# Designs tried in a protein design chat: VHH binders against GTPase activating protein homolog 4 (mgp4). Part 20

Target 1, 192 residues: GTPase activating protein homolog 4 (mgp4), of Dictyostelium discoideum (Social amoeba) (q54qf4r322to513)
Amino acid sequence: IPIEEIMFKQKSKFPNLDIPYILVLLVNLIKKLDNGMGMKTEGIFRIPGHTSEVNALKKLINEQGEYQFPPDLYSIHPIASLLKLWLREMPQPLIPNYVYDKSLECQSIEEFIVFFKFLPASNQKIITYLAGFLNELVQPDNVVTSKMNLDNVAMVFAPSFLRCDSQDMILANVDREKTLVKLIIEGYLKLS
Key: E = the ipSAE of ESMFold2; O = the ipSAE of OpenDDE; V2 = 0.75 times the mean of E and O plus 0.25 times the DockQ between their complexes.

## First folded at step 11 (VHH; framework vhh_8cml_1)

Design v1 (from u1 with S54D G55S; at its last look DockQ between E and O 0.82; V2 from the best seeds 0.00; counts 0 for: pae E 3.3 > 2)
Fold by OpenDDE, look of step 11:
Structure v1 (fold): chain B 192 residues (1-192), chain A 122 residues (1-122)
Amino acid sequence: as target 1 above (192 residues)
Amino acid sequence: EVQLVESGGGLVQPGGSLRLSCAASGFTFSDYAMGWFRQAPGQEREFVAFITWDSGSTDYSDSAKGRFTISRDNAKNTVYLQMNSLKPEDTGVYFCAASRDYWTEGDFYDYWGQGTQVTVSS
């Protein structure tokens, strides 16, 4: 489902929310789970949730329209997996394919900001929100226990930001994608 | 060039066992999660199993659980699928795939092998 369609549909329930509610929901769950220690979970976003759990959550959201998860159905890893899955299942990545090559030309946050301003408004808002969350995630007080540093997080989330359409270029661009995502995460404050 | 080469397929009777191997080259194997998928004639490709880069986590389709075991040897750049108690419905082409992350969705895997045929028949 295109971002615009998602936003249009949720206006009836969340008229003042300018990013997809599902993103906010999942991020907040991660922050609140385990008595607020969710972001400190070892291997967060790297350890998978069980497929059955992830699918159950996905079904609740997509088919039943549930915006509250039963406490017995969710934990950190399934929620984290669902967040990444949601990002990847969008018709277009956060950085649209038509500007994929251009995005990789950005060698600094300053260059990215210039590029960033030409993206659709919804993309800008989602990227900013996600980048802020990921920035918080990679802070030392979380990393000390989660072991998910900036490099690890960027590696895991690069495909959520970018999608290489050329099979021949996938390997060549892996490091470039990671580098760009690192810039975005570190420089998220400059995006708003 | 990235390559994934499957082997170990063949004809086996119901209740039999096979061990598939997938040899990877052309990329940093230890940085990728590996998965097995299969496709029966006239059906969509379906997820079978995945294993994370450090073998720390695995997951299986409902059909595979209890019968199949995915493992990997990073020193050999190889991922394996031990298949026990095979059934006729397990018949199909089995594909090895590599991803920077772990997924049950084939569309999210970056690299694919050509596949190896597995036939379970009396």
Scores: ipSAE 0.609, ipTM 0.829, lowest interface PAE 1.0, mean pLDDT 92
Fold by ESMFold2, look of step 11:
Structure v1 (fold): chain B 192 residues (1-192), chain A 122 residues (1-122)
Amino acid sequence: as target 1 above (192 residues)
Amino acid sequence: EVQLVESGGGLVQPGGSLRLSCAASGFTFSDYAMGWFRQAPGQEREFVAFITWDSGSTDYSDSAKGRFTISRDNAKNTVYLQMNSLKPEDTGVYFCAASRDYWTEGDFYDYWGQGTQVTVSS
């Protein structure tokens, strides 16, 4: 469903939350599980969670809104996989198609902001939130253990931020999409 | 031009085995996750297995787990599906697909082969 419908539906339960609750839930779980060491998990966002565990998580959240997980769901990987999946399943990407080509031309966060500030308010808030989280994720004290540096994280998250609608440009744009996501993560403070 | 070309399909008796191959060209193979999907007549295409980039992490549908093994050979730009203990329910066209991330949803894959027929019948 569109972001605006998600925000409308959650309004009664989370009236002061200006981004989808599931994003906050999944990010908080990553930060707090494993005695606060979740962001140091080797291969986080690269190693898949088992499909059965990802589906079980999704079902629990959709049906019950519970933070309780089955005992066999002990790792960060299903949570990381679900975060990427949720972003990918949105009807429109976080960076909408109408700014896709222009966004890939950007050489700085300031150039990106020219388009960014005309996006729907929800998109702006979600992109800023995720960029801040990803900036924290790639801090050196996490990377030494996780082995997921800025380049790796940007590569893995590009499909969750952007969608190329031109079949003949998908291959040509892979490195450009990665570069844009790196720029957004590094410059996230300026998005606010 | 990106190309994915499946081979190795055929007719096999129940309980038999087949090994499918998918030769890839036109992109940096080791940067892509690969998947196998299948489609029976009149049915939607369904997930069988995926394998991540050059790391080789894998997962399977419930029906494939324990019987099928996905693998890749980055030197040959080829992904494989070893299919053991085949059942009539496995009959269908098997497709190879490529994406920059791993997914069980076929709509998220960018490149597809034309498919190879697998028929499991007495």
Scores: ipSAE 0.404, ipTM 0.752, lowest interface PAE 3.3, mean pLDDT 85
ESMFold2 (binder alone), look of step 11: mean pLDDT 82; pTM 0.829

Design v2 (from u7 with T28R; at its last look DockQ between E and O 0.80; V2 from the best seeds 0.00; counts 0 for: pae E 2.3 > 2)
Fold by ESMFold2, look of step 11:
Structure v2 (fold): chain B 192 residues (1-192), chain A 122 residues (1-122)
Amino acid sequence: as target 1 above (192 residues)
Amino acid sequence: EVQLVESGGGLVQPGGSLRLSCAASGFRFSDYAMGWFRQAPGQEREFVAFITWDSGSTDYSDSAKGRFTISRDNAKNTVYLQMNSLKPEDTGVYFCAASRDYYTEGDFYDYWGQGTQVTVSS
């Protein structure tokens, strides 16, 4: 469903939240689970959660509107998988197609900001939120155990940020998409 | 320029085994998650299995668990599906697919093979 429809539907329950609640829920679960060590999980965002568990979590959230999860009933990998999947399933990518080519030409976060400021407000807020989380995820004290450095995280999250509309350009743009996502994660403070 | 070419399909009796192969070219195989999907006549294409880039993580549909094994050999640019204890409901065209992440949703896969027929009949 579109971001604006999500924000409309959640407003009665979360009037002060300016990004989709499911993103906050999943990020907070990752940070809280495993006695606060969720971001240190080896292979986080690379090792898939069991498909049955990912589907069950997705259904539970969609049908029941769960606002609190019993932490010991879920493992990190299904939650991490669901976060990426939810972003991938959005009708429009976080970085809209009309800036896709220009975004891939960026050499710095400052160049990205030139058009980022003209994106829909919801996209700006979601990108900033995710970039902050991913920046925290790739800090050295997490990476030493997770084995998920900036390069790894940017590679697995590129499909969650960008969608190439041209079948012929998918291969040509793989490394450029990764580079852009690294740039956004490293420069997230300047997005605010 | 991207090619995924399945092979190893055929006619087999119930309880039999087949090993499907998918040879990949035109992209850096180790950067892609690989999946197998199948389609029976009159049915929608359905997920069978996926395997991640490092060949260490797999998952399966409920109908495939315990009977099928997906594997990959990045040195040969090949993904495999070992299919044991085959049943008539396993009949269909089996497709190899490639994506930059792991998915059970076929629409998220970037590249597809032409398929190989598997028929399970007594």
Scores: ipSAE 0.540, ipTM 0.804, lowest interface PAE 2.3, mean pLDDT 87
Fold by OpenDDE, look of step 11:
Structure v2 (fold): chain B 192 residues (1-192), chain A 122 residues (1-122)
Amino acid sequence: as target 1 above (192 residues)
Amino acid sequence: EVQLVESGGGLVQPGGSLRLSCAASGFRFSDYAMGWFRQAPGQEREFVAFITWDSGSTDYSDSAKGRFTISRDNAKNTVYLQMNSLKPEDTGVYFCAASRDYYTEGDFYDYWGQGTQVTVSS
């Protein structure tokens, strides 16, 4: 579902929310779980939730329209997996394909900011929100336990930000994508 | 050049076993999660199993659980699929795939092998 369609449908339930509610829900669950220690979970976003759990959550959200998860599914890894999956399943990546190459040309946060301002408003808001969350995730007080540093987080989230539509260029651009995502995460405060 | 080459397929009787291998080259194997998919004639490709880059986690389709085991050897750039208690419905072309993340969705995998035929028949 395109971002615009998501936001249009969401307006009836969340008229004042300018980002997809699912993102807010999943991020808040991650922060809330384990008595507020969710972001400190070892291997968060590296350890997958069981497919059955992830699929169950996905079904509740996409098919039944549920925004409250059952208690038995309140675990970090399935929720974390669902967050990444949701980002990947969007018709367009957060950084749209039509500006994929241009995005990779950004060598600094300053250059990215210039680029960033030309993205659709919804993309800007989602990227900023996600980048802020990821920035918080990679803080030392979380990393010491989670072991998910900036490099690891950038690696696992790069596909959620960018999609290389050229099979021949996928390998060549892997490190460039990671580098860009690192810039975005580190410099998220400059995006707003 | 990125390559994934499957092997180990063949004809086996119901209840039999096969061990598939997928040899990877041309990319940093240890940075990628590996998956197995299969496609039966006239059907869509379906997820079978994945294993994370450090072998820390695995997961399986419902049909594969309890019968199949995915494993990998990063030193050999190879991923394996041990298939036990094979059934006729397991017949199909089995594909190895690589992704920078773990997915049950084939569309999210970056690299694919050409596949190896598995036929389970009496």
Scores: ipSAE 0.480, ipTM 0.781, lowest interface PAE 1.3, mean pLDDT 92
ESMFold2 (binder alone), look of step 11: mean pLDDT 83; pTM 0.837

Design v3 (from s3 with Y103W; at its last look DockQ between E and O 0.83; V2 from the best seeds 0.00; counts 0 for: pae E 6.7 > 2)
Fold by OpenDDE, look of step 11:
Structure v3 (fold): chain B 192 residues (1-192), chain A 122 residues (1-122)
Amino acid sequence: as target 1 above (192 residues)
Amino acid sequence: EVQLVESGGGLVQPGGSLRLSCAASGFTFSDYAMGWFRQAPGQEREFVALITWSGGSTDYSDSAKGRFTISRDNAKNTVYLQMNSLKPEDTGVYFCAASRDYWTEGDFYDYWGQGTQVTVSS
């Protein structure tokens, strides 16, 4: 579902929310789980949730419209997996394909900011929100136990930000994508 | 050039075992999660198993759980699928796939092998 359609549909339930509710829900669950230690979970976003658990959550959201998950599904890895899955399943990546090459030309946060301002408003808001969450995730007090540093997180989330449509360039652009996402995560405060 | 080459398929009787291998080249193997998928005639390709970058974590389809084991050797750029207690319904072409992240959705994998035929029949 396009971001605009998502936002249009959720206005009836969340009129004051300017980003997709599912994103907020999953991020908040991650933060509060395990007595607030969710972001400190070892291997968060690199340890997969079980297929059955992830699918159960996805079904609740997509088919039933339910945003209150059963207690038995309240575990970090399935929720983390679902977050990435949701980002990946959007019709367009956070950085739209039509500006994919341009985005990779950004070599600094300053250059990215200039680029960033030309993105659709919804994309800007989601990117900023996600970048803020990821920035918090890669702080030392979390990384010491999670082992998910900036480089790891950027690698894992790069496909959620960008999609290379050229099969020939996928491998060549892997490091460029990671580098860009690192800039975004580190410099998220400058995005707004 | 990126290549994934599957091997180890063949004909086996119900209850038998096979071990599939997938040899990877052309990319940094340890930077990718690896998955196995399969496609039976007239059916959609379906997820079988995945293994994360370091091999520290795995996941399986419900059908594969308890019978199949995915593993990898990063030094050899190879991922394996040990299949035990095979059933006729396991028949199909088995594909190896690589992704920068782990997915049960095949559409999200970056690279695919040509596949290897597995036939379980009495």
Scores: ipSAE 0.658, ipTM 0.855, lowest interface PAE 0.9, mean pLDDT 93
Fold by ESMFold2, look of step 11:
Formats: sequence, C-alpha cells, structure tokens
Structure v3 (fold): chain B 192 residues (1-192), chain A 122 residues (1-122)
Amino acid sequence: as target 1 above (192 residues)
Amino acid sequence: EVQLVESGGGLVQPGGSLRLSCAASGFTFSDYAMGWFRQAPGQEREFVALITWSGGSTDYSDSAKGRFTISRDNAKNTVYLQMNSLKPEDTGVYFCAASRDYWTEGDFYDYWGQGTQVTVSS
C-alpha cells in the first residue's frame, strides 16, 4: 500500500501522527523491550528474527490493523527484522527512484537537502524519523554492546532507503548507497 | 561481473545425502547474506535456508529444519547446503542467491545462480 493511502486511512485514529503508525510502534518496541535496553542488543538489525515469528507478527498487524504488542512477548530480532521488511515492501522506496541517481551524487547532507525538501511530505518525515532513530542507535554507549557501528547500520539499511532499478549498476552503487545513508544518519538534525 | 555457480547436485535415493556448493565472484562476499532456494517443476520458487554475512546466524524453512545445514566459508567465497535424509519432495532445482540483507522473499535478492538439479528417486 502507498504511504499516502496509509496516512489517509490512519488519520481518524491518529490525526496528529504524520508518519505511519507501524513505524512508531516498531521503533518504540525496540526502545522499550528488554527493560529499555533494546538498542544495545548485540547484532540488532544484523541477526534475523525467526521467519515464523516475523510472519506471525506481520499477519497479526495486517489482520488486526492497529495492534498493541505486550511488553516482553517478542524478542528484539523479529521486531527489527519486521521494520526492515516493512520498509522494503513499500511500492516505492523512501528515496524515490526518480531521484536515485541524483541522490548518489551527494557529497554532503546539504546537497541531499536540496532535493529532499521537494520529496512528498510523508517521505520527508519518515526519512527524518528513521535517521534520528538510527543516529541514536549508533551512539557509542549503544555500539559498545550492540557491535553495530555507523558503517554496519548504513550497510544493512541501504536496501530500506534506496532501490537500484538498473541491474548493471547494482554492484557499482553499493558503496555509494552506504555512503549516502551514512550522510543522512550523521546529518539528520539538518533534515528538520 | 557477479557470478554465483552452484554445484554438487545429482541423483540420490531417498534417505541419501548431498552437499551443494555455491562459488561466488565479482563482489565482496563477506558483505552479503546468502540464501538457498528451490523450485520443483510447475511450482513457485521457495525459500530453503539463509545465512548472515559472517555465518553467525542461520534460518530454515519448516521442511529443511533438522535435515539441512547452511554454512559459508568467506575465505573461499563459498556457501554450502548440506542436505541429509533426502526425500522425493526435495527434488528440484536449487539456487543460491545473494543480497546485502537477509530475506526469505526471493524477489529481494540481487544476484542468483543458474541452479543445480537435485533428484531424489528410487
């Protein structure tokens, strides 16, 4: 489902929420679970959640609409996996394909902002929210335990931000996509 | 040029074993999660197993659990699938695939091998 349709459908329940509720739910669960230590989980976003658990969570959310997960019912890894999966399954990536090549030319967050401000408002808000979360995730006091530094996080999240539609450019663009995501995470305060 | 080349397929009797190999080239192998998928005639491709970049984590389909083991050797740029207790329903073409992240959905994998035939028959 397009982001715009998701935002339209959720407006009556969450009139003041300007990003998809599922993103807020999953991020808050990561922060809340494990007695508030979820962001320090070793290998977070690198270690897969069990496929059956991820599918069960996805099915429950899709069938129930809004779902309030009980604390401590699920481990961090299925929640982290579902967050990446949800982003990957969107019809268009967060950075739309029509600006893909332009975005990879950016050498600074300021260059990214030039076209970022013309993206759909929902894309802007989701990118800003996610970048802020990822910036917090890669802070040294989390990384010492999680082992997930900025470089690692940018690498695993690049497929959630961008999609290369050109088969012959996929390999050539891997490091450039990672570099762009690092710029976004490091410069997230300038996105707002 | 990215290349994934599977080998080790063949004909075996029920209860037998095979070890599949997939040799990778043209990309930094240790940056990629690897998966094995299979396709029987007239069926859609289905997930079999995945392994993360360093080999630290694996997951399996329900039909593969307890019988198949995925592993990787990053020094040799190779991923393996050890298949034990083979059944006729395991028959199909087995593909290895690579992505920068782990997925059970084949459509999210960037690179695919040509496949190797596994036939389990009396």
Scores: ipSAE 0.114, ipTM 0.578, lowest interface PAE 6.7, mean pLDDT 84
ESMFold2 (binder alone), look of step 11: mean pLDDT 82; pTM 0.837

Design v4 (from s3 with S54D G55S; at its last look DockQ between E and O 0.89; V2 from the best seeds 0.00; counts 0 for: pae E 3.9 > 2)
Fold by OpenDDE, look of step 11:
Structure v4 (fold): chain B 192 residues (1-192), chain A 122 residues (1-122)
Amino acid sequence: as target 1 above (192 residues)
Amino acid sequence: EVQLVESGGGLVQPGGSLRLSCAASGFTFSDYAMGWFRQAPGQEREFVALITWDSGSTDYSDSAKGRFTISRDNAKNTVYLQMNSLKPEDTGVYFCAASRDYYTEGDFYDYWGQGTQVTVSS
């Protein structure tokens, strides 16, 4: 389902949201968990939630429309895993495949901004929102305990932003993708 | 060239054990999460186990949990699957896969091995 279709469908339930509600939900849960210390969790986004936990959460959100999770599922790692999974499961990546090569040509945030403005509005909003969250995540106060620095975060989130359609180019573009995501995270304030 | 080569499969009786190995080459092994998947005849490929790149975390399918153990040796660029208490239902081709992140969805893995046959039969 294209992002536009997702947004169209959720307007009936969330008319004032300009980004997918699930993204907002999961990000807010992460921020609120452990008395607001969720982003400080060691290994956040590196430690997987168990399959059963992630699937249970996914089912609640997608099938039942639940926004409150059972206490046993209300933990950082399953929620974090679901966030990445949701991004990966979108029909199109945040940076659409048709501009994949162009995106990797950006060597600075300034160049990316120029590129960025040509993306669909929904993509821009989601990227900006996510980048802001990730920027907050990689701040020193969080990293000191989470151990998830900018490089680590960019690495694990690169597949959420970009998808290489060429099997032969996947390995060659790994570092380029990571570098681009780092630029986006660091420069997120310039995107809006 | 990226390569994943599985080994260790074979025929075993119910209740028996096997240890699968997957040797990786052509990429920075320590930067990738590794997974094991399996496919029985006429069925879709299914998730079995995964291990993150730092070996600090693992996850298993419900069927594998308690019986299988995934591990890795980054120095040897190898991931392992210790399978104990094997059942006929465990029969299938077992595949090793690599991804920059951890997933239970096979479609999200970047690289795959050719697979190794595991047959559990009396």
Scores: ipSAE 0.496, ipTM 0.784, lowest interface PAE 1.3, mean pLDDT 92
Fold by ESMFold2, look of step 11:
Structure v4 (fold): chain B 192 residues (1-192), chain A 122 residues (1-122)
Amino acid sequence: as target 1 above (192 residues)
Amino acid sequence: EVQLVESGGGLVQPGGSLRLSCAASGFTFSDYAMGWFRQAPGQEREFVALITWDSGSTDYSDSAKGRFTISRDNAKNTVYLQMNSLKPEDTGVYFCAASRDYYTEGDFYDYWGQGTQVTVSS
């Protein structure tokens, strides 16, 4: 469903939350699991959670609503997989297709901000939230154990931020998409 | 031009084995996760197996687990599916697919092969 519809439906239960609750839930689980060492998990966001576990998590969310998620049921990899999957399954990408080409031209966060400020408010808040989390994830203290540096994380999360809808350009845009996501992660403080 | 070319399909008896190969060209193979999907006549395409870009992790559908093994050789730009203990219900067209992340949903894969027929019957 569209982000606007998600935010409308959740307002009755979470009137003060300005981003989808499932994102907050999954990020908080990652940070809390393994005695607070979740972001140090080797291969986080690279190693897939087993399909059966990811599907079980999705089923629990659908049965209990997106706002109710047991905190200690699963290991890190299924949770990380579900976060990326949820973003990928949105009907529209987080960076909407109408700014896709312009976003790939950016060589700095300041150039990105020129059009970022005109995106829907929910998109802006989600991008800022994720960029902050990913910036923390790639700090040296985490990377020494996780082996997931900025380049790795940007590559893996590019499909979560934007989608090329031109088959002819997918390959040509791989490195440009990664570069843009690196800019967003490194410059996230300027988004707020 | 991106190409994924499957081979190794054929007719086998129940309990037999086949090894499928998918030769990739036109992109940096080691940057992509690879998947195998299959489609039986009159059915939707279904997930079989996936492997991450560095050969570090795999996952399987329930029907493939324990019988099928996905592997890759990044030096040869090739992904494989070793299928053992084949059953009639494994019959279908098998496709390899490539994407920058791992997915079980076929709609998220960027590139697809043409498929290779696998038929398991007496």
Scores: ipSAE 0.358, ipTM 0.719, lowest interface PAE 3.9, mean pLDDT 86
ESMFold2 (binder alone), look of step 11: mean pLDDT 84; pTM 0.843

Design v5 (from u7 with D31S; at its last look DockQ between E and O 0.81; V2 from the best seeds 0.00; counts 0 for: pae O 4.3 > 2)
Fold by OpenDDE, look of step 11:
Structure v5 (fold): chain B 192 residues (1-192), chain A 122 residues (1-122)
Amino acid sequence: as target 1 above (192 residues)
Amino acid sequence: EVQLVESGGGLVQPGGSLRLSCAASGFTFSSYAMGWFRQAPGQEREFVAFITWDSGSTDYSDSAKGRFTISRDNAKNTVYLQMNSLKPEDTGVYFCAASRDYYTEGDFYDYWGQGTQVTVSS
């Protein structure tokens, strides 16, 4: 479902939210789980949740219309996996394919900001929100136990931001994508 | 050029075992998650198993769980699928796949092998 369609449908339930509710829900769950220690979980976003648990969560959201999960029902990894999965299942990546090459030309956060302002408003809002969350995730107090530093987080989230539609260029662009995502995460405060 | 080459398939009786191998080349193997998928005749390709880049985590389909074991050797750029207690329902072409992240969804894998045939029949 395109972002615009998601937001259109969401207005009936969440008229004041300018980003997809599912993203907010999953991020908040991560922050609140384990007595607020969820972001400190070792291997968060690297260690995948079990398929059965991820599917159960997905079913609750997509089929049952559930927007409240019992906090003790699932561990961090299934929720984290679902967050990435949701991003990757969108018809278009956060950075749309039509500007994929242009995005990779950004060599600094300043250049990215200029580029960023030309993206659709919904994309800007989601990217900013996600980047802020990821920035918090890579702070030293979390990394010391999670072991998910900026480089690791950028690596695992690059596919959530970008999709290379050229099979021949996938390998060549892997490091460029990671570098771009690092810039976005590290410089997220400059996006707003 | 990225290549994934599966081997180890064949004909086996129900209750038998097979060990599939997938040899990878053309990319940094240790930076990718590896997965196994299968496709039965007339059916869609389905997830079987994946393993993280450091072998720190694995996951399986419900059908595979308890019977199949995925493993990898980064020094050999190879991923394996040990299949025990095979059933006729396990018959199909088994594909090796590589991804920058860890997915149960085949659409998110970047590279695929040509597949190896596994036939379970009495």
Scores: ipSAE 0.039, ipTM 0.424, lowest interface PAE 4.3, mean pLDDT 89
Fold by ESMFold2, look of step 11:
Structure v5 (fold): chain B 192 residues (1-192), chain A 122 residues (1-122)
Amino acid sequence: as target 1 above (192 residues)
Amino acid sequence: EVQLVESGGGLVQPGGSLRLSCAASGFTFSSYAMGWFRQAPGQEREFVAFITWDSGSTDYSDSAKGRFTISRDNAKNTVYLQMNSLKPEDTGVYFCAASRDYYTEGDFYDYWGQGTQVTVSS
């Protein structure tokens, strides 16, 4: 479903939240689980959660009026997989296709901001929120254990941020997409 | 110039085994997750298995779990599907696919092979 429809439907229960609650839920679970060590999990966002667990989490979240996890689903990998998948499944990417080519030309966060500030407010807030989380994730204290540095995280999250709509350009744009996501993560403070 | 070419299909009796191969070219194979999908006559294409970029992790559909094994050889740019204990319901065209991340949804895969026929019949 579109971001706007999600924000409309959640308004009654979360009137002051300006991003989809599912994102806040999944990020907070990653930070809090495993005795607060979730962001240090080796291979986080690279190692898939079991498909059955990811599907069970999706069904539970979709079918309940409140977001809550069963007490027996405390593995980080299904939660990390679901976060990426939820973003991938949105009808429109976070970085809309109409700015895709221009966004890949950016060499700095300042160049990205030129068109970022004209995106829908929800897109801006979601991108800023995720960039902040990913910046924290790639801090050296986490990376020494997780083995997921900035390059690794940018690579696995690129499909969650943007989508190439040209079959001929997919290969040519792989490194460009990674570079853009790195710029966004490193420069997230300037997005506010 | 991206190509995915499946081979190893054929006719086999119930309880038999087949090993499918998918040779990849035209892209950096080790940077892609690989999947196997199948399509029975008159049915939608369905997920069978995926394997992550460096053979670190795999998962399977419920119908494949315990009987099928996906593997890859990045030096040969090849992904495999070992299929054991085959049943008539496994009959269909088997496709390999490549994507930048792992998915069970076929629409998220960037590249597809032409498929290889697997027929399980007595």
Scores: ipSAE 0.579, ipTM 0.824, lowest interface PAE 2.0, mean pLDDT 87
ESMFold2 (binder alone), look of step 11: mean pLDDT 83; pTM 0.839

